# VH-VL binders against Protein FAM13B (FAM13B): the designs that were tried, part 3

Target 1, 190 residues: Protein FAM13B (FAM13B), of Homo sapiens (Human) (q9nyf5r23to212)
Amino acid sequence: IPLDELQQGGHPDNEVPFIVRHVVDYIEEHGGLEQQGLFQVNGNAETVEWLRQRYDSGEEVDLVKEADVPSAISLLRFFLQELPEPVIPGSLHIHLMQLSQDYNNEDEFGRKLRFLLQQLPPVNYSLLKFLCRFLANVASHHEEIWSANSLAAVFGPDVFHIYTDVEDMKEQEIVSRIMAGLLENYYEFF

## First folded at step 11 (VH-VL; from y3 with heavy chain H104E)

Design k2
Fold by ESMFold2, fold request of step 12:
Structure k2 (fold): chain C 190 residues (1-190), chain A 123 residues (1-123), chain B 107 residues (1-107)
Amino acid sequence: as target 1 above (190 residues)
Amino acid sequence: QVQLVESGGGVVQPGRSLRLSCTASGFTFSSYGMHWVRQAPAKGLEWVATIWYDGYNKQYADSVKGRFTFSRDNSQDTLYLQLNSLRPEDTAVYYCARDQYEDEWAPYAFDIWGQGTMVTVSS
Amino acid sequence: AIRMTQSPSSFSASTGDRVTITCRASQGISSYVAWYQQKSGKAPKFLIYAASTLQSGVPSRFSGSGSGTDFTLTINSLQSEDFATYYCQQYYSYPLTFGQGTRVEIT
């Protein structure tokens, strides 16, 4: 299910797929984000699958009545994992990995990251911007529980589609640092 | 020693196309990002496009996006700029320029410039 | 897009004068500014990068300064070969915008 095919109805400017906006709005409005481990806990598998099928069919979903925060988070993460191409396309990964050479120069790291973000397809950029705003807000409003680093470690693999192997552990470390940088400096990059 | 030479300019009517070329010599072409910059008569410099040394990553000025296509052939040390749907406001000298650093994909300053090729779009 | 505004647009000067050209960015760009010289009918020549670093072979009478939004190019003792148009450029983000130029003319 390609990202640009998932857009439906309304304003296309900076718009994300309806499922993403709907789920994130639910999470932000219904709280519970102070719980440790919440972003690392899976929601009920049957509930998540049932909700997913309803979104796929275009049915109206009332998340207040039919979901809870863990299942909403699981649905969001599953959406990111199941995209045919990652939010950060594989074609950019070699250049992103090379950013590690600039870790000791924050200005240059940020500048190069900015140029890479400008290479994203518009729909990918809009989704990344939306996700990073959400995660940065969680980190800033619940900093006693959620740091930018901890959220980046959870969502980084989903955004890049980089999974656990020995080779991927080095890549996951770099991905996490990039994601944390985006969350810590959100308004500078977006 | 290090040189960039543009060609392919000319006089064309609005709506027509041209293809500009830029031939590089005296340096490792495949290791450098490259740019096109234009200058309308009696006007300042305007960045037009950038291509990374990988040949796949590109960026364009909004004024030309969708109409111009930048490409490179690293086997022939040559850049191409395809100018489609030309308008009178595209009238300019077109320069190719080399990005400052070998083996750096991010843009920096432009250290080597060609002498330019003139494109005139008039009815 | 980051706008680069140069001032003045032009001015007249004599050899030996100290000349200052300013360039203002519409947002903070750290020191990611380059300066170029262009003589009539010729390609631009690269002078300065990183706001203040002279390119090899550029006469020491040229200097650059600034950070953030305000940048200057200074020619400490203008020579006859320095009459030209000068451009600043930012390379902080796309589009890689130039200033509109400052023409330095002979009195």
Scores: ipSAE 0.769, ipTM 0.920, lowest interface PAE 0.7, mean pLDDT 87
Fold by OpenDDE, fold request of step 12:
Structure k2 (fold): chain C 190 residues (1-190), chain A 123 residues (1-123), chain B 107 residues (1-107)
Amino acid sequence: as target 1 above (190 residues)
Amino acid sequence: QVQLVESGGGVVQPGRSLRLSCTASGFTFSSYGMHWVRQAPAKGLEWVATIWYDGYNKQYADSVKGRFTFSRDNSQDTLYLQLNSLRPEDTAVYYCARDQYEDEWAPYAFDIWGQGTMVTVSS
Amino acid sequence: AIRMTQSPSSFSASTGDRVTITCRASQGISSYVAWYQQKSGKAPKFLIYAASTLQSGVPSRFSGSGSGTDFTLTINSLQSEDFATYYCQQYYSYPLTFGQGTRVEIT
């Protein structure tokens, strides 16, 4: 389902899809984020699929009773992966990749990244901002377990639709750097 | 020999529309991002809009969003600024300007400016 | 939006004077600042970019400095043709913004 359509199906007063907000709230409150490897453990595939179907159908979901944290995390990641377009639209992909040309200039890299973010559709920007805020908070409160880099490694491919089995190493590297940068410097970019 | 020439300015009533043009010469127009900047009488410079070389990436000032449309025709080396729903506060000299670097998608400084065209919105 | 505040708004000077114009950004913008000169009834002219890099063809009496939030345009020895209005600009983030301008008048 396209992101803009999900916006319509979600809460009318919030630009972030309900499923994302609901899942993130659940994880923040019940996730026990101090657990090692939490974001690296896959949830039950059947549970994730079941939850996905319920959200798609507009059914009320009680994540506390009906889900576990790994499944919730997997659901969030799956949501990002299954978007028709990545959170960073394909139209900006070329510029995204061109950011690697500025690796040796942190100021220029950051500046162009800001301009890239300013080119995002509002719904994409809101989703990215929301997700990055969540992950940045995780990194801040649990930096001994989850660094910005480690979280970027997990969620970066989902946000940018980079697949390790098909994408080259350069794309993986730039995505990881961008995602990590967004988390480490959240307030500078958002 | 690098030159920008604006045209299309005039006097219009509030709520009316006007279309400005900027014709480029002396450089590879299709390789540069372009900008519109306006200056109200006896006032400072105000950025209005930016369009990049591909014609798809556009950015507008909040003061003109929803009313102004920026486009370009690379085959004719021409920029266009469609001014709709004009207001008295839109009265200004409108300049087109070139971004200083080729093949960019983020703004830098404005190295070449046109002579400007005056737009007056009054009842 | 990033606000660029120039100072002073206007002042009088004489030929040969050392002139300094300041521009302060509302937040850190590294060195992404340009300076322009505008003579009466004319279009702005590009002077300096990256805070301190002189555009080709601009006289060496012009110089720029600064990084972060405070930037300065200096005319080492004011010439008769330098009486004009000067503007700073940031291109660190959208919306692109200019200072309000500094008018350099003849005494």
Scores: ipSAE 0.847, ipTM 0.936, lowest interface PAE 0.6, mean pLDDT 93

## First folded at step 15 (VH-VL; from k2 with heavy chain E102P)

Design c6
Fold by ESMFold2, look of step 15:
Structure c6 (fold): chain C 190 residues (1-190), chain A 123 residues (1-123), chain B 107 residues (1-107)
Amino acid sequence: as target 1 above (190 residues)
Amino acid sequence: QVQLVESGGGVVQPGRSLRLSCTASGFTFSSYGMHWVRQAPAKGLEWVATIWYDGYNKQYADSVKGRFTFSRDNSQDTLYLQLNSLRPEDTAVYYCARDQYPDEWAPYAFDIWGQGTMVTVSS
Amino acid sequence: AIRMTQSPSSFSASTGDRVTITCRASQGISSYVAWYQQKSGKAPKFLIYAASTLQSGVPSRFSGSGSGTDFTLTINSLQSEDFATYYCQQYYSYPLTFGQGTRVEIT
């Protein structure tokens, strides 16, 4: 379901889809984020799929009783992966790839990235901002375990829908550097 | 000779519409981002809209968002600005301008300007 | 939105004078500033970009400087054709805002 349809179903003070807010709030409240490998561990696949189907059907889900942090993280990642259009739309990907030309010019790289973020549909921008705040907080509070770069490597593919393939390795590197930059400089960009 | 020529201005009543055109010549139009800038009588310059060279990516000033639509026809080297639901405060000379660099999507300075077309919104 | 504030709003000057116009951004914008000249009834003319880089064909008596929030346009020896209104503009982020203008008048 497209993001703008999900957001229109929410009330005015909810700038992100309910499932995203609900899952991220659960993860932040229930901790364990200091555990090595947490964002790289898959939750139980059948549990995650069952939770997903309940959210899709509109059923009430009690994450405290029915989930654990790995399953909540997997559900969040699955939500991002299953969007019909990535959070960073494909129409912007060619321009994002061109940012590699400015890797050694931090001011110009940052300026161009700001312009690209301003091209996002409002609902996509809100979701990206919410996600990046969450991940930047994880990196800042657990820096000995989770760097911005390591979190960007995990979530970058989900945000861009650019996944592991030997032919995609250059694109994944660019995506990860962009995501890491957003996490490291959150307040500059958002 | 590099040139931008605006047309389509006129006097209209509030709530009506106009379509402005800007015809480019002397450069590879499809490689450049383009802008509209307006200037109310005896006032300063106000950026109105930008369109990237791809024709897909656009941005508008808040004062015109939802009412104005910027488009380009690269086969005719022409820009269009559709002005809907016009208000008296939209009264201005409207300039089209070229972004500085070919094959760059990010905005830079505006290096070539047309001479403008006057839009007057009044009863 | 990044606000660009020019000073002075206007002033009088004579041929041969050194003229300095300032432009202040409401936040840091590195050097992403352009300057334009506009004579009455005419379109703006592009003078300077990147705060200090002179556009081809612009007389060398024009110069620009600054970074961050404070920028200046200087005309070293004012000529009769330089009496005009000058605008700064930022291209750091949308909306692409102009200063309110500085009118240089003949004494």
Scores: ipSAE 0.744, ipTM 0.909, lowest interface PAE 0.8, mean pLDDT 87
Fold by ESMFold2, fold request of step 20:
Order: structure tokens, then C-alpha cells, then sequence
Structure c6 (fold): chain C 190 residues (1-190), chain A 123 residues (1-123), chain B 107 residues (1-107)
């Protein structure tokens, strides 16, 4: 069950869901992001499911004792995938596809993307900002292994709920370009 | 001839409500984003709200969020601005305006303006 | 919010004068600036977009320039119908904001 609808009622701070902050803080603190393919390798499925169930029930989780970095990444991605609506809502996807018309005009592309971000519900914007900060930091600190493009290719589908198939190849390229743009220019957009 | 005509202005007491309308003609209304802009007496222009062609993507100035509601009826080529909990500082001429380009969802310049309708909020 | 500051606030001019109005943005906004003319008791009239592109039907004596933070509207050889208030507007991000206006008065 998603936490976004109840986040403001149950917490004095409206920034991001606790599971997201907790997992990202763990990943940043414990490293291991230098390994190639880390974002493509699933964490232990039993561990990820067990952690998910404990977060869903509101139980206290000690990630240092009970998880590893691959499992934490998998849990984060699972959270994004299971949201009832994507972080970038489906209502904006037509506008997102139309951005491809502006690829050769970087000023206009950036301006329209800025307006698209301003259309997001506050909780969606806060989550996107938090995720992009995390991923941009990964790209900047591990750039010989992780580019903005490579991270965007992994997390773009999760943020948009647009996944690879033959019909969606052009859509996947567009979402990857948008995500990469947000990561490469984080401070200009957020 | 492209035209926008506002109506529904008047004199009301603080805390009351008004509903403004803007009727469009001479263009494909359902293809354009639309705006409300207000101008207090002897003051400059202030953007109030934007609604896009789909009627769901909307933006409001902070000064009116939670009090004003912008809607459109594409079958009647008409915009509505519901003004609730009116305050003396809402006193202004209210203009509707068309965004410059059809089939866009990000603002450009405002190329067509109505004549405005006056809202006065005073005891 | 991006603040648009116009100068001067007002001035008097004669027909035939070259008039320059400036508009400064509180941050870089590329060329996403429009200019409007408003005569007393009338709705604003669209003049210029993209900082320098004249709208169709606008007299060639009007010109715009600038990029980044500093923008200029110029009227070459002011005509009697040009006495009005002029507004710049940014369309770079929400909230959309106008300058406070520059009133061009008859000497």
C-alpha cells in the first residue's frame, strides 16, 4: 500500500516517505556503488521481500544488520515500481513525449522540463528531487563507472512506469534523456 | 475575428464569492492554454492563474491558491474563475488571455486579451 | 519568484524621440521575455516575444533586445499613439511575472 496519501497526516515533515529516506541514507553511508552492474543485479529476493513486509507493517528495520547494498537498491526500485501512480504521473506523459520535438533546442527543452516539474503534485516533486539528488551524487562521485545516462536508463522506467518493449523503445529513449538531463543539471532544475 | 469577453464582475463585501466567465470566439478554443491576469486600480499586471487545453493542468499565483478555482468548458468555449473568500486586495480588473500557441502546455506570451471585468471588494 | 524590474518608472517624451525602456530579471531567463503596451482604460496589447521578435502587425519602430537578465524595449521616433504604459513579462517559470510598468507620457 502506498504511503503518499497518508504521508502528510502521519508525519510533521512532508519531504519523502520514510522507507525512501532510510534506504537511500543506508546506501550512501555503506558504499559499494563502484561495482559494475550493481543496479542491474537484484538483491536476494527473500531478503528484499522480508524487508518490504517489515516496512509495510511499520516495524523498525536495522538495515546495517539485516540488509546489504544490493538489497537496499532493489527495495528502493521495488518501492518506485509499486506506486499506484508513477512519480511522473501518466497525465503528464503526453507532454513528456512532446519534449522530443525540442531536443535540438536545449534552452526550450530545459524550460519546458522546468514547467513540467512545476506541474507535479508536491509529494511527487519532493520524491523526484530526493531521488535525483541521490543519483546525481552517485554519478558525480563514481563517474568512471556510473554516468548520468546509465543511471537514467536504470531508474527512468521506474520513475515513469514506462518499461522496455518494442512499442515503447522511443518512449524509453525519451524518458532516459529526461532523467539524464535532470541528473546532469540537478541544481538548475531543483 | 479572435475575441475574448469577460463577465461576472461586480461589487461585493469581503468574504463573499463571485464567478467570472470568459467567452471565446474566432479560434479553436480547445487547443489553447488560457490565463487570468488582474490589475489593481492604478497598479501593474499580476498573473493569477493558468489552465491548459485539457482542463486539468492548472497553476495559480500563491496569493489566490486555495481560494480561486479555474475551469474551462470546451463545449461552450468558456472559461470560469471562481473567486471565493474575497479580500479587499483582490479588487482589480480581471482579464482573460490566450497563450500564444495551440497544442502547447508550457507558457509563452499572451497574444489575445479580453476587455476585462471589474471586481471590487469593499465594505 | 523571478522579479522583473523596469526602469524608468515613467518619463515624459515628445513625438520623434527615441525611447528606451529597460527590464531586469532577478535571475537568468535566457530570452523568455515578452513586452506589452497598455493604453489607459484598455487591455494590454502584445508587442514582442522571445525578447526581440516583433508580433505581426507591430510597427517596425518597436524593437527588443537582451538575453540573460537585462532586456530593452526601444521605440524609434515615438508617435502620438505610443503614449502608454509598457510591461515586460517573463515566461521562464511559474509564477509568471510582469515588470511594474513604465509609463510614457506626453511632454
Amino acid sequence: as target 1 above (190 residues)
Amino acid sequence: QVQLVESGGGVVQPGRSLRLSCTASGFTFSSYGMHWVRQAPAKGLEWVATIWYDGYNKQYADSVKGRFTFSRDNSQDTLYLQLNSLRPEDTAVYYCARDQYPDEWAPYAFDIWGQGTMVTVSS
Amino acid sequence: AIRMTQSPSSFSASTGDRVTITCRASQGISSYVAWYQQKSGKAPKFLIYAASTLQSGVPSRFSGSGSGTDFTLTINSLQSEDFATYYCQQYYSYPLTFGQGTRVEIT
Scores: ipSAE 0.704, ipTM 0.890, lowest interface PAE 1.0, mean pLDDT 86
Fold by ESMFold2, look of step 16:
Structure c6 (fold): chain C 190 residues (1-190), chain A 123 residues (1-123), chain B 107 residues (1-107)
Amino acid sequence: as target 1 above (190 residues)
Amino acid sequence: QVQLVESGGGVVQPGRSLRLSCTASGFTFSSYGMHWVRQAPAKGLEWVATIWYDGYNKQYADSVKGRFTFSRDNSQDTLYLQLNSLRPEDTAVYYCARDQYPDEWAPYAFDIWGQGTMVTVSS
Amino acid sequence: AIRMTQSPSSFSASTGDRVTITCRASQGISSYVAWYQQKSGKAPKFLIYAASTLQSGVPSRFSGSGSGTDFTLTINSLQSEDFATYYCQQYYSYPLTFGQGTRVEIT
């Protein structure tokens, strides 16, 4: 389901989709940030699919009673994977490849990344900002186990849809570098 | 040798439209990002819009967003700026400018400027 | 938006003088600053980029310096063709912004 449709219309605010906010708020409010192995354990597939169907139909979901933290995380990742277009649109992917030329120039890499973020549709930007704040928060609670780099490796593919039948590890490397940079320097970019 | 020439300026009433053009010569137009910059009478320079060399990625100043549209025709080495719903504060000389580097989508400095075309919005 | 504030707004000088113009950004912008010269009724002319790098063909009497928030354009031994208005510009993020200009006038 396209992000535009999930935004629910003509309100001037750039809000994140309800499912994303609901799931992230649940994780943050119910001790999820302190859980060891937070992203190493998949949620129950049956539970995740059942919750997904209910959000898709517009049913009321009570995550406190019906889910656990692994299921909520799996649901979030599934939402990102299921988007018809990635959070970072394919139209910008060609420009992402050029960022690899600036790996050793932090200032230029950051500057170009900032210009790319400014090209995002408002809904995509709002979602990315919300996700990066959440993941940066996770990294701060799990510094010994979950660095910005490791979280970027998990969520980078979901944000870019890197797994679309391309076997080139270079795309995965730049995607991870971008996500890690956003998490480590959140307030510089957002 | 390298040259940018603006045209299409004029005097119009508030609420009307104009289309500005900028023709390029002496360089590989399709490799460069391009910009519009305006200057109100006796005032400083104000960035108006940028278009990347790909022709799809664009950015506008808040003061013109939703009213102006920037496009390029790489087959004719020409830029267009459509000025809709014009206001008196849009009165300015409009310059087109070339971004500094070929094959770079991110903005840098503006190394080549046209002579400008005057837009006056007055009743 | 990043605000670029130039000082002074105007400056009276004679041929041979050393002229210094400052430009202050409202936030850190590394060295992503350009300088332009504009004579009355003419388009701006590109002088300096990356805060301190002279464009090809610009006389060596022009120099730029600075990083972060504070930037300077210096003209050593002002010449008659240097009487103009000077603008700094940041290219760190959108919107791309110019300083308000510094007018260098003949005494």
Scores: ipSAE 0.747, ipTM 0.914, lowest interface PAE 0.8, mean pLDDT 86
Fold by OpenDDE, fold request of step 20:
Structure c6 (fold): chain C 190 residues (1-190), chain A 123 residues (1-123), chain B 107 residues (1-107)
Amino acid sequence: as target 1 above (190 residues)
Amino acid sequence: QVQLVESGGGVVQPGRSLRLSCTASGFTFSSYGMHWVRQAPAKGLEWVATIWYDGYNKQYADSVKGRFTFSRDNSQDTLYLQLNSLRPEDTAVYYCARDQYPDEWAPYAFDIWGQGTMVTVSS
Amino acid sequence: AIRMTQSPSSFSASTGDRVTITCRASQGISSYVAWYQQKSGKAPKFLIYAASTLQSGVPSRFSGSGSGTDFTLTINSLQSEDFATYYCQQYYSYPLTFGQGTRVEIT
């Protein structure tokens, strides 16, 4: 389901899809984010699929009773991966990759990244902002366990739809660095 | 020589539409981001819209968002600004301007300007 | 939106004078500022970019300075052809914004 269509099913005051908000809230409250490797552990595939179907059908989901934290994280990642268009639209992909040319100039890199973010559709921007806020908070409170880089490595490919078996390794490095930058400098960009 | 020439200005009533054109010459048009800037009578400069050299990515000032549409035809070296639902406050000289760097997607300064075309919206 | 507050709005000067125009950004924008000159009935002319880099063909009497929030355009020795309106602009982020302009008039 396209992200803009998912927005219609969200809360009237929030552009972020309900599933994302609900899952993130659950993780923040019950995730035990002090645990090493939490974001690297795969949830039960059947549970994740079951949860996905329930959210898609609009059924009520009690994540405390019906899920575990690994499955919730996997559900979030799966949601991002299954978007028909990545959170960063394909029309910006080339320019996104070109950001690597400005690594040596922090001001220019930041400026161009801001322009890129300003090109996002509102629903995409809201989702990215929400996700980055969540991850930035995790990094700030648990930096010794979850650095911005480590979180970026996990969620970056999902946000940008860059996959190891499909995409260039250089692209993976770029999106990881970009994602890390967004997390480390959240308030500068959002 | 590098040149931008605007056209399409005129006098229209509120609520009407107008289409402006900007024809470029003397440079590789498709390599440059382009901009529209307007200036109301005896007022300052106001950024209106930007289109990247890729022809897909656009951005508009809030004052014109939803009413104006920016487009380009690289085969004709021409910019277009479709002005819909015109208001008296849209009255201005409209300039097209070139971004200063070729093959650069992010906006920079405006190094080349046309002479502008006057749009007057009045009842 | 980033506001560019330009000052003064206008002033009178004489040929040979050193004139200074100031532009203050509502937030830090590094050096992403341009300056333009506009004569009556004409299109703006590109003068300075990156806050302090002189555009090719622009007389050396023009200079720009500043970083962060405060920027200045200086004309070291005002010439007769310099009487015009000047505008600062930021290209740090959308919306791209101009200062209100400064009209330099002859005394």
Scores: ipSAE 0.900, ipTM 0.968, lowest interface PAE 0.5, mean pLDDT 94

